# Ledger of designs, part 23: VH-VL binders against Probable transcription termination protein NusA (nusA)

Target 1, 139 residues: Probable transcription termination protein NusA (nusA), of Halococcus morrhuae (Micrococcus morrhuae) (p15738)
Amino acid sequence: MRVTLSDTALRHIALFEDVTGASAVDCLVDDDRVCFLVATGEMSDAIGPDGTTVEQVEERLDKRVSLVENADTAELFVANALAPAVVHNVTISENASTVAYAEVDRADTGVAIGRDGETIETARRLAERQFDIDDIELA
Below, E stands for the ipSAE of ESMFold2; O stands for the ipSAE of OpenDDE; V2 stands for 0.75 times the mean of E and O plus 0.25 times the DockQ between their complexes.

## First folded at step 7 (VH-VL; framework fv_remtolumab_arm2)

Design f8 (from f1 with heavy chain I54Y L55F R57T; at its last look DockQ between E and O 0.92; V2 from the best seeds 0.84)
Fold by OpenDDE, look of step 7:
Structure f8 (fold): chain C 139 residues (1-139), chain A 118 residues (1-118), chain B 107 residues (1-107)
Amino acid sequence: as target 1 above (139 residues)
Amino acid sequence: EVQLVQSGAEVKKPGSSVKVSCKASGGTFSRYNIGWVRQAPGQGLEWMGYIIPYFGTARYAQKFQGRVTITADESTTTAYMELSGLTSDDTAVYYCARDYYGSGFDYWGQGTTVTVSS
Amino acid sequence: EIVLTQSPDFQSVTPKEKVTITCRASQRIGSYLHWYQQKPDQPPKLLIKYADKSISGVPSRFSGSGSGTDFTLTINGLEAEDAGTYYCQQSYETPYTFGPGTKVDIK
């Protein structure tokens, strides 16, 4: 699935790549925050020692930055998108709509949702773009 | 080495159009923006627009909207800038330049002088 | 559009002296600010990208700093070949815009 990136997203990806040396395959841009979909296996590079690298990205973008690690499967992708919440299992239901059901550790439900629902919303947006998942529900 | 080679100087009459070419070589083409920047005699640099060959999308400065067309041919790794309705104010050196999605114009063409005079 | 201003407009400097050029953006642009050098009858040359990132092949005497709205290009020890006009350029959003330029002359 080819995702069309906005010019702004492309500019942010370019800066992200320049700062981190990691690749981003997608980028969600909001007014006050940016989410990068980091290439599989490159999250440590994106974060950097003690988060110093991602902090540098935040400073240079002048926005809050969140990172999601890409994955080859929808199940792992959803789990990665809900990090750092512990996801025990992800089930994809394909009917009229494709819904991912994520079994999240009860203690991490709030984490999976995130501040003002930002984490779950970002996960939903990315899952839709990357895997044609219409919704993510926490179980 | 990456090189951008532009077409030769143009002398045009008012109301006519000019099409400048920019041939890229020595590197990838589709993953970089090709921007166009002009410079009137003794003046500063003015961004006209760019094209993203990979997506085939072009963006233009408002000042040139409706009068400029930027295109790219990936098969020949050549970008084009066509400016219509020329006036004497369009007399300038026109540069093409490569830009990796806002990372700065790291390679430039040699410039194309366009002179508009009656 | 984002307006960039530069100061000074012109600077005449003795070789080996430090040169400082400032660029101010009309709004916050993070680090999406680049510096160029242009010599007569030549296209501009990228000196610094993203406010402070060095470019391969550019002498180390060139450095950039700043973020947000205020940026600075510094030439530590001006050389004779550094005479030219220096431009800042923002890529924070389209339209891309350039500063008016700072002409640096050698005394």
Scores: ipSAE 0.916, ipTM 0.962, lowest interface PAE 0.5, mean pLDDT 96
Fold by ESMFold2, look of step 7:
Structure f8 (fold): chain C 139 residues (1-139), chain A 118 residues (1-118), chain B 107 residues (1-107)
Amino acid sequence: as target 1 above (139 residues)
Amino acid sequence: EVQLVQSGAEVKKPGSSVKVSCKASGGTFSRYNIGWVRQAPGQGLEWMGYIIPYFGTARYAQKFQGRVTITADESTTTAYMELSGLTSDDTAVYYCARDYYGSGFDYWGQGTTVTVSS
Amino acid sequence: EIVLTQSPDFQSVTPKEKVTITCRASQRIGSYLHWYQQKPDQPPKLLIKYADKSISGVPSRFSGSGSGTDFTLTINGLEAEDAGTYYCQQSYETPYTFGPGTKVDIK
């Protein structure tokens, strides 16, 4: 209930739940991709054996799908949103704005940014919606 | 057991309005969209709109925008559809139907026949 | 607005034969397609959701397939009680729309 879901997000969540048995607490919908914020502890159900369940969701939506596991703290949440990149530490700074500084393993900077910046942008959108974080910077 | 029970048949004159009720029982009223679908004699099914109880707001097909009002009352678990400016083209059976966010209409009311004649 | 077409408009079928009904969407709708059966003077009944997913209490002779723009409802081994009109419906976006229907009669 913390965020407002669009009609389309609600329809995609319903399909996601029907296929996976997992719950989504948020859903970002773009023209070519969808990101589900999966309830804590339910990522394995959402992914399925060898990723077959999330592949079914992709086929049925006719869109690429990414999954982020929900978390109760902003620091863990930001780390989860940058997965599978290895995040060593997240520091929240509240000066003129609220910024999360994520210390990402040097080998994983590209993974954390993602194709055309999609991972970091998705992480920023979710962090703003869920925790009022204004930005994420890789340190 | 989920059940949708609609109000009785109506005969109306052109230019008037009709309000059809849909009483839901045997389920969680606020979890499901209530949609309205009509069927003219010998014709197919036409979606008119639905109410989204989570938001308390309705969505309408463009064809009916401005003439249809769909509402819900959680305390009585009843949805309503009001259609104004009636013409003979509005003669149809009007159904309410339950839907979980686009998963298909799994339960339907019995239908309410509305006849518009002079 | 997404237009659905159905083929055929009407068919008369011998019991135990296979019935195939096609629904085509004017744009890609993923698997957001549902099938209904309607008997005279009755409300529609949901048979298949999300293109191919079964509904509890619906006989297994009913199955669905397809995604994107082309969808098929199949009745494998038609029974007399299956006579009626069959509609597809999309929920990819509002306004939701129905196909024009396919009437199936028993020979």
Scores: ipSAE 0.717, ipTM 0.887, lowest interface PAE 1.3, mean pLDDT 92
ESMFold2 (binder alone), look of step 7: mean pLDDT 93; pTM 0.952

## First folded at step 8 (VH-VL; framework fv_remtolumab_arm2)

Design g1 (from f1 with heavy chain G27Y; at its last look DockQ between E and O 0.96; V2 from the best seeds 0.87)
Fold by OpenDDE, look of step 8:
Parts: sequence; C-alpha cells; structure tokens
Structure g1 (fold): chain C 139 residues (1-139), chain A 118 residues (1-118), chain B 107 residues (1-107)
Amino acid sequence: as target 1 above (139 residues)
Amino acid sequence: EVQLVQSGAEVKKPGSSVKVSCKASGYTFSRYNIGWVRQAPGQGLEWMGYIIPILGRARYAQKFQGRVTITADESTTTAYMELSGLTSDDTAVYYCARDYYGSGFDYWGQGTTVTVSS
Amino acid sequence: EIVLTQSPDFQSVTPKEKVTITCRASQRIGSYLHWYQQKPDQPPKLLIKYADKSISGVPSRFSGSGSGTDFTLTINGLEAEDAGTYYCQQSYETPYTFGPGTKVDIK
C-alpha cells in the first residue's frame, strides 16, 4: 500500500533530514509527538552521539520524537517497531485479517507497550501503513 | 545551476485572468515544491500557495482560494500560476520560488510584473 | 494564520556596525523560521533557514538565532552591500507568512 504523507508530515521529514542527514520514509504526526520511520541502516545517524541528534530534532520540532527503523520484511519491521523490547519471534497470520504475533521477552512486555501504549500503537499504525498488517498482538 | 525563469510582464484588464509560467532547470523537478509569492509596489511579500509537483497537490492561501490555480508539468519542468478575477489590487510582481517542503525558498525566479488597469 | 512581526521597521547604520533584527511569531513555530534579504528590483535571497542554519554562499557575518516565538537576525559588521529589506518567514504551517520587513540603510 502506497503511503500518502500529509503536508505536515512532509515538512517534518524535511527538517528531520536536514538535522540528521538520515532519511525518513514515513512520519506519524500527533499533537504532542512525532514518529519517524528511519531508512534501513540509518538509525545511528538519526540518533547521533548519545542521542544528541534526535534531541536537536525534538527541539526544532518542539515535540517529542520517536524513531523506528524500517525493514524489508514484516517480521523484522514489527520487531524494530517494538524496540527496545527484545522480540524473540514474529509470526504473520494471514486469514480474514492479517495479524502479527510478536513473542516479546517477558521482562520487556511493558517496554513493548510503552508509555500509555504509545509504542504498541505506533507500531500498529506503521505496520498497517507499510505492510497492511491489521493488528499486532504480543504473545 | 538551479534556475527558475518566469514568463514576461503582463498588462491586464479588470475581470480578466493571468497565467504566469515558471520554467525550472538544474535540479530534479519532482523533488522540490514550487511556491508563489507576490509583492505589490512598495509592499511586503505575500505567499499565495505552493504545489508539490510529484503529487500534483497544491495548497493556497485562503485569500486566493477559488481564484488561483497552481499547476506543474513534470514533462516540461514548468510550474504555472493562474489568477482570475483580476482587480487593481492584484497589481504586483509575482515570484515563483523553489521550496524543499518548508526548508525555505532557496531559489527564486526573476519575477513577473502584472499590471491591472482599465 | 501565524502572524509575524519585525523590529525595527527601519535602521540607518554606519558601516562595520552590528545590526540586529527581531522577528516574533504569534505562536510557537519551533525552528520553522527563515530570513531573506531583498534589494531593489531583485527577488528575495535566502540568508538563514530553520532559525540558525547558514546558507552556502551567504557571508558569515549573517547569523540567526531563536526558537519558539522569538527570533533574531544579526549582521556582524555591516557592509555597504548589505543595504536592503530583510524579511522573516514561517513554514510551520500553511499559509506560509512573512514578516512586514525591516529596511536597512547605510549612512
């Protein structure tokens, strides 16, 4: 599915690219936070030394920023989206709906969910947009 | 070298329409937006709108909505701004300018003078 | 729309002096603020983008600072060629808007 970016998302991506030198292929914009889907292999550039680069993005956007690294497969994508939670395995079930089942380390369940469910929600939104995954369930 | 070359000066009657062209060269046309900014004599700069060529999606200032149309032709790497229902208040220099999604207008056309008079 | 104001409206400055121009936004715009220089019968020229980022080919005497609502353009050591009108512009949201401009003359 081709993702259609809003003008706001495009402006945020432009600023992100200017600050970090990394590319973003998607951007989720909320009232108080922004999530960038970082091109595969460019996460280190996006974060920068000790997170200083992503902090600059936050300052310039005046919003909280989260980063997710893109991936070529749905399984790896879901794992990346649930980072820094340790994901042992991801299984994609394709029935009437497409559901990703992520086996998360027991100790990291809260990490995978994130503050107020932000991590899992962001993962679900991105997975739907990028891979037509209808839901992500933690197993 | 990045260049934006605009069409020549226009003299128009009230109620008529004007279409200004902006030929872009020296860069990948589809990767940047083209914005239009006008400046009345002795006045400041006024943003009219922009187009995202690759998407064919344009945004307009509310002041001009329904009266302005911004288009882009990727095959000729040319952007157009058409303004209808002209009045004397539309007398101005009209600029096209390149914009990478809000990063600032880094290259400008030479401007097109549009004069509206009876 | 986001309204930008500038101060001062006009400055007459002796060469080599420091020039400071301020731009204030009606709401927080992060760093989505750019500065332009315009000379008579010429299109504007981008000087600074994203509040404080330099532009290739622009003399180092030009610098920008600020975030949120208050921004500043500084010319450290004005030269005769710097005479013109300076505009701030926000790209935080559409419609894009410009400040009213600050005219700088050389004494």
Scores: ipSAE 0.914, ipTM 0.962, lowest interface PAE 0.5, mean pLDDT 97
Fold by ESMFold2, look of step 9:
Structure g1 (fold): chain C 139 residues (1-139), chain A 118 residues (1-118), chain B 107 residues (1-107)
Amino acid sequence: as target 1 above (139 residues)
Amino acid sequence: EVQLVQSGAEVKKPGSSVKVSCKASGYTFSRYNIGWVRQAPGQGLEWMGYIIPILGRARYAQKFQGRVTITADESTTTAYMELSGLTSDDTAVYYCARDYYGSGFDYWGQGTTVTVSS
Amino acid sequence: EIVLTQSPDFQSVTPKEKVTITCRASQRIGSYLHWYQQKPDQPPKLLIKYADKSISGVPSRFSGSGSGTDFTLTINGLEAEDAGTYYCQQSYETPYTFGPGTKVDIK
């Protein structure tokens, strides 16, 4: 699903592509952080050796950066957005609202939520934008 | 060969409008933005605004908001800048320039001199 | 609106010497700063993008540095053809803005 990008998101994507050589499909811009939705198969280019390429993006943006790998299905997309948490399964429930239920390894619940809920909230925002998913619940 | 070719010089009376064209060639028009920058005689560069042709989205410097309209026509690969309510302070060379989403203006038109006389 | 200032306003330099031009932004702009050269009666020419990245066809004597609020353009070994006015420009946010320019003459 094609999303509308702000002017700032478009500028950050251009810088990201210039630094990494990878493509970004979407970009979430906050005051202190940016999240890039990286084209499928291009995460290694975006991260670089020992994370040095994404660190350069952070330095040039003067913001924390997180990366999520794009996927063609909602289930894989949600699992990717919760990485590096181990996700055993994702089930999409389509009733009055569309909810993704992610079965996360018990040891990784904190990782899936992230500091101050950043990871789960970023995952929810991307899933809504890309797949019209209304919520993600950890099972 | 990337080129931006602008329309010719204009002499205008105060209170009138001017519309400058910028014909782009040698690249995929919709992939790049077109910005407009002017320069009064002996003065520095002043950004007026840009257009994102693929989105039909224009942004303007506050100073020109309400007086400037920037448009693009993909079928002719031409961008336009129209400035209304001209005064002598608008006498300048007007440039169009190509920009990949804020990566710097890498190609410039030759400039269009607009003179607003008494 | 982000204000860019440049220093110096004017510089007369002996050939072969080093030219240093500074640009200061009124807020942090990351690396969203670009440098241009303008010779008389010509449009500006992009020299450096994103603070320090080279542009093909621009002599290697031109280099950029800095991030955040303080940026520097360096011409290491000035040549006669380098006389002109140099501008910085930010693209961190719209409206984009230019610095006021630094005129460089050859002694």
Scores: ipSAE 0.853, ipTM 0.933, lowest interface PAE 0.6, mean pLDDT 94
ESMFold2, look of step 8: ipSAE 0.844; ipTM 0.932
ESMFold2 (binder alone), look of step 8: mean pLDDT 94; pTM 0.954
ESMFold2 (binder alone), look of step 9: mean pLDDT 94; pTM 0.957
OpenDDE, look of step 9: ipSAE 0.837; ipTM 0.931

Design g2 (from f1 with heavy chain S103K; at its last look DockQ between E and O 0.04; V2 from the best seeds 0.00; counts 0 for: pae E 16.3 > 2, placed apart)
Fold by OpenDDE, look of step 8:
Structure g2 (fold): chain C 139 residues (1-139), chain A 118 residues (1-118), chain B 107 residues (1-107)
Amino acid sequence: as target 1 above (139 residues)
Amino acid sequence: EVQLVQSGAEVKKPGSSVKVSCKASGGTFSRYNIGWVRQAPGQGLEWMGYIIPILGRARYAQKFQGRVTITADESTTTAYMELSGLTSDDTAVYYCARDYYGKGFDYWGQGTTVTVSS
Amino acid sequence: EIVLTQSPDFQSVTPKEKVTITCRASQRIGSYLHWYQQKPDQPPKLLIKYADKSISGVPSRFSGSGSGTDFTLTINGLEAEDAGTYYCQQSYETPYTFGPGTKVDIK
């Protein structure tokens, strides 16, 4: 599913792609941070040696930048979105609502949640946009 | 049953600070965020921020940055909101509310009236 | 920040009539829109989450619809107890923001 991107998101994607050479298929723009959904297999290009490439993006945007690698399946997508937390399994439940249950190492609960909840919030936003997932629960 | 019970009404002078408590019971405190929303008399709802107890980290609306501090004590399942530099514009009912990372505020405290007057 | 607007500001409705309240977001927010009911001297009450998901204990006459920027709360057959102010709220990104509210009175 292709989402409609705002003009701001499009401009950020253009900059991201120009700087990194990697493709971004989605972009979430917040006041103090930006998240790019990186095309599958292009995360290393997006990050660059020792993170120097993504740091250039941060500098130019003057915002914190997070990266999520795209995936073909909802399960892998959710796991990627919760990285670097170790996700053992993801189960998608499709009832009245579609809920992804992610089994995360207990030690990585904080990692999956992220700073100020940014990781899980971003994961939810992206999952909703890309896979029509209504919720992500950590199990 | 999940309940959020807030501390009592406060009357404050301009320039002072107020700290409101929110005791949570009946659920898993560490699983949810505790948000704070205020409502001036006859006005709408205004989000102030929230805390993630399990992380001990809070996020604030820019309007209140530097003036508000939200904390949580997991051992007592209590969240706190402290607002400093009070003015008459801060006169409002302050609510704590439970939220699981943006799923909506499903449980609310009863509200704490804070009146700021000379 | 994401700005939410509501329409109308006020409605005076006869019991059993249908009530429609709209909420518009300044940008696309997917389904990250929730509805609340607030009665005088009470905290808000969550009615609908994620645009159209029901809440346990909320009467079935309340329903939500919409996605992206335009959302609607519908009360099918207004009851006297439904008088109050209704707010939409987005959780797509921080800061979370509320609509200005729609006051519903009973004729």
Scores: ipSAE 0.150, ipTM 0.781, lowest interface PAE 2.2, mean pLDDT 93
Fold by ESMFold2, look of step 8:
Order: sequence, then structure tokens, then C-alpha cells
Structure g2 (fold): chain C 139 residues (1-139), chain A 118 residues (1-118), chain B 107 residues (1-107)
Amino acid sequence: as target 1 above (139 residues)
Amino acid sequence: EVQLVQSGAEVKKPGSSVKVSCKASGGTFSRYNIGWVRQAPGQGLEWMGYIIPILGRARYAQKFQGRVTITADESTTTAYMELSGLTSDDTAVYYCARDYYGKGFDYWGQGTTVTVSS
Amino acid sequence: EIVLTQSPDFQSVTPKEKVTITCRASQRIGSYLHWYQQKPDQPPKLLIKYADKSISGVPSRFSGSGSGTDFTLTINGLEAEDAGTYYCQQSYETPYTFGPGTKVDIK
């Protein structure tokens, strides 16, 4: 899927790809954080040994960096976007709006939401951009 | 090992209802969608609907809307499909099947033959 | 509703030959297509998910390809046990739908 990228996102992607050798297909830029949607199968390259590669990206951007692995289906994509929370199931509802219902392990609900809701909000933004999912609900 | 075991064959009269059960074992019942698919003699496969047990929410193919009710009982790990207003056109084998994250129906019940005859 | 068509309706095939079955969707469905094998008096069995992803326990002679609207199931070296009916199924949107089936006989 093709998505429109801002100039800032393009610059951050260029830096990310230069440092990590992994490809980013999307990039969300916030005040204190950047999230890269990493090409399927390239998360290990992006993270690097002991996380040192992604830490270098954080240092160069002076922002926290999070990574989401891209996926071919909406259901797997939503599960990936909520990682490292354990997601047992995702179902897409096609009523008045398109909503993904993610069954997250009860112990991991806080992880799936993230600090100040950052994880769930990032997941919602990526799912909307990549799959036209209007919302994600934790079940 | 995941298993789906369905209730036995039924013979029904036109205008009546049938309720088929699907008992799940060997996995977490509420983690998966349970779908229902039927197959008339010599015919192909026809999706009827599914239930998301953890949400208690069912969706139905428009063809069956108003005639089918799909439910789940978490305490017995059993899903049910009830079809009302039966006609001879409803004679078929009815399958339950599970799905996970849109990965296709990976486990199927053995099928329940429903015969609608006078 | 997304309509799936399959070709051929029926195929009688000599063992060890290559079998090709096609499935076409009435609209683009990305890779949300799955293939099943059904033998007489048995439930369907999932062979391929997401157009081309293998399933544990399915022989390697089965493979899938395609995206968008045109999909193919290939049996590379048909075995006698492969006789049966093959269905494609889309999970792009509800109602989920199946193709009409392709019957494969050994001869």
C-alpha cells in the first residue's frame, strides 16, 4: 500500500534506513517520539544486536523510537502494532465504521495501551493509514 | 490438539428449526471466531456467519439474516447455530470451523447432516 | 458480495502431472484468499492461506500464487490421494465467500 509522507517523515525515514539498513514503509512523527513501520522480515535489522542499532536512531533524532512490523493482513497488522502485548485474536467489524477488536492478554492491557495511550493511538493511526481501519478496541 | 465436535445428524420437518452444537477442546475457546459453513448434497460451500465468543457478537450472511442465530457458551466451550423456517433447500451438511486473525478456517468440525423432509 | 469463480470445473489428471487451478475475484481482494481441499464425506482442509503461505503438515507439492483478483493453486506432481474438490475462499470482507469448486480426479 502507498501512503503520503510529509517532508519530515521522509527525512526521518532516510536517516532510519541509513543507520539500520532496514526499510521503513511509513513514519509517524510526534513531538517526543517517532514510529517507523518496518518492512516485513526486517525488524531484527532495525533493532540490531542488543538494540544498539535502534538506539543509534534514537540518539540521532533525539526522540524515542518505536517500531511496528508491517503485515499483509489487517488482523496481523493490528496485532503487530500492539506488540509486545500478547494478542490472542483480532476481528474486523464492518458495521457503520470499520473497527478492529483485539483480544489482548489481560496481563498486557497496560502494555497495549502504552504510556499516555501512545501505543494504542499509534496503532490506530497506522491501521487507518494502511488498512482504512477507523478504530481499534481492546477486548 | 484442537478439536471441534458437532452434534449428531437430524431429520426435520419443513417449517421447523434445528440447533447444531459445536464443542471446542484443546485450545482457548474465546480466542477464535467460530464460523458456520454448509454444503448441500453435491454442492459447494456456503458461509452462513460467525461468532466472536469473547465479544458475544455474531455476523450473518444476508441470505440467512433473520433465520439464523449463532451463539456461544464460554462455560462449556460450545458454539451453537440455530436455523429456523426450514425448507427442503436447507438439507445440507453443516460445519463449524474456527478462524484466527483472518488466516483461513484451520480446524473444522466433522459436520452435522440435517435432512428436511416431509 | 465478492464473487469467486474457479477454472476448470473438473479436471481428470494422470498421476505425477502438474495441476493448475485458478480463482478469480469480482473485485480486488489483495492477498486475502485461502485454498481448501475436500475429499468425499470429509470436511474441507486448509491448504494455503493468504494466497501463497504454506500450512504446517501440507505437502510441499501444493503451492499458491497471485494477488488482487487472480489466484492460482498448483499441485506439482499430483498424487492419487490428492483426488477431491478444491475451493478458494476470500476473507477480505464479510460475507466470506467460496469459489464453486474444482473437482480433480485421477486417471
Scores: ipSAE 0.000, ipTM 0.506, lowest interface PAE 16.3, mean pLDDT 87
ESMFold2 (binder alone), look of step 8: mean pLDDT 92; pTM 0.947

Design g3 (from f1 with heavy chain S30K; at its last look DockQ between E and O 0.94; V2 from the best seeds 0.89)
Fold by ESMFold2, look of step 8:
Structure g3 (fold): chain C 139 residues (1-139), chain A 118 residues (1-118), chain B 107 residues (1-107)
Amino acid sequence: as target 1 above (139 residues)
Amino acid sequence: EVQLVQSGAEVKKPGSSVKVSCKASGGTFKRYNIGWVRQAPGQGLEWMGYIIPILGRARYAQKFQGRVTITADESTTTAYMELSGLTSDDTAVYYCARDYYGSGFDYWGQGTTVTVSS
Amino acid sequence: EIVLTQSPDFQSVTPKEKVTITCRASQRIGSYLHWYQQKPDQPPKLLIKYADKSISGVPSRFSGSGSGTDFTLTINGLEAEDAGTYYCQQSYETPYTFGPGTKVDIK
């Protein structure tokens, strides 16, 4: 695999797949939360009606869960990682470092950052792991 | 159908080592952990460690760290457990078992009896 | 290392009665708890995975419940073939650990 998964990440992915029927490509594990990178087109299965399926995953892991939909391009990937914030455009700049500049709707800046910065930090970690992107900046 | 077949019983002297084989058939070898669990006479089950064959990654219970080595040969779909420095406390039945990343050991080998006596 | 305890250590049960076995973990393990049955001179057999999920080929009289630290295996209508020793096992973290076992005999 392109990204190395810890033993814990592998176990959480296996449980996620068993509960949801969706596939996870990556998994970020923290003390109190887990983020799954869900295979493209499978977010509906992962979330379930009114969020009941992902809520079951949270109960079984005893941790908060967030989901990001995978994408084939860096630009779409970054936009997905900042969902549900409305992202109008993403530009990848490759100078001394690779930086994604995400143009987020002004009303959604707080959503894109998330509680205690958790959304933007998760997005940065996934973008680095999957696309070797060094940073994400909100424009 | 999935099957795990282990090597035969062994009698060993204290201080020696034992290597038990576990051949898997009827399933995807690479995607499953192969774990090793032992059971001393009249006692419960004790996890020793596992290997993730596709990653070549092994993990061991701390009690056995330094004495146990778990390996896999993907070409023969066979896992191995080698335990060194044997004492009478190592007399047990040794099982290999298949596990999909912590979802429970769904298939078990028949067990290999290892007897350590002077 | 996560310690699992089981109760009771032993029970003798009349056929068709209900058997309840409990397993308690020394820390929270979510639903990473599995149940096995072992008959004499046989390897263990997986009965329930992830606390309460059924396994193909296992009779429906076996069910599991619980999460976190307290888990229960129930045999609803014991049959003679169910005699044996029952173990819980956690896979929340390595080293994986087993409970000490609960022996179930037929009265």
Scores: ipSAE 0.829, ipTM 0.923, lowest interface PAE 0.8, mean pLDDT 93
Fold by OpenDDE, look of step 8:
Structure g3 (fold): chain C 139 residues (1-139), chain A 118 residues (1-118), chain B 107 residues (1-107)
Amino acid sequence: as target 1 above (139 residues)
Amino acid sequence: EVQLVQSGAEVKKPGSSVKVSCKASGGTFKRYNIGWVRQAPGQGLEWMGYIIPILGRARYAQKFQGRVTITADESTTTAYMELSGLTSDDTAVYYCARDYYGSGFDYWGQGTTVTVSS
Amino acid sequence: EIVLTQSPDFQSVTPKEKVTITCRASQRIGSYLHWYQQKPDQPPKLLIKYADKSISGVPSRFSGSGSGTDFTLTINGLEAEDAGTYYCQQSYETPYTFGPGTKVDIK
């Protein structure tokens, strides 16, 4: 499924690329936060030494920024989206709807959910856009 | 080298329409937006709108909504701005300019003078 | 729309002096502020992007600073060729808007 980016998302991606030198293939824009889907292999560049690069992005956007690394498979993508929670396994079930079941380390369930559910919500939104996954459930 | 070359000067009657062209060369046309900015004599710069050629999506300033149309032809790497219902207030130099999604207008056309008079 | 104001409107400067131009936005725009120079009968020229990012080919005497609502363009050591009108422009959201301009003359 080809994702059509909003003008705002495109402007944020342009700034992100200018600051980090990394590429972003998607961008979720909310009122107080922005999430960039970073091209595979370019997460280190996006973060920068001790997070200084992503902090520059936050300052220039004047919003909180989160990063998710892209992946070629739905399973790895879901795992990346739930980072830094440790994901042991991801199973994709394709029935009337497509659901990803992520086996998360018990100690990291809260991490996978994130503050006010932001991590799991972002993961679900990105998974739907990128892989036509209708839902992500933590197992 | 990136260049934007615009069509020549226009003299128009009130109520008529004008269509200005902007030929882009020396770069990747699909990668950038083309914006249009006008400048009345002795006045400042006024943004009219832009187009994202790869998406065929244009945005316009509310002031010109319903009266301006911005289009792009990828095969000829040319952008167009058509303004209808011309009045003397539309007398200005019209610029096309390249913009990488809000990164600033880094290349500009030479400008097209549009004069509206009875 | 986001309104940009500039100060001063005009200034006459002796060569080699420092020039400071300010731009203020009606709301917070992060770093989505750019600076242009325009000379008579020429299109504008991009000087600074994203508040403080340098542009290739622009002399180092031009610099930008600021974030949020207040921005500054500085010319360290004005040259005769720097005479012209300077504009700020925001790309935080559409419609894009320009400041009213600051005219700089050489004494």
Scores: ipSAE 0.910, ipTM 0.959, lowest interface PAE 0.5, mean pLDDT 96
ESMFold2 (binder alone), look of step 8: mean pLDDT 93; pTM 0.952

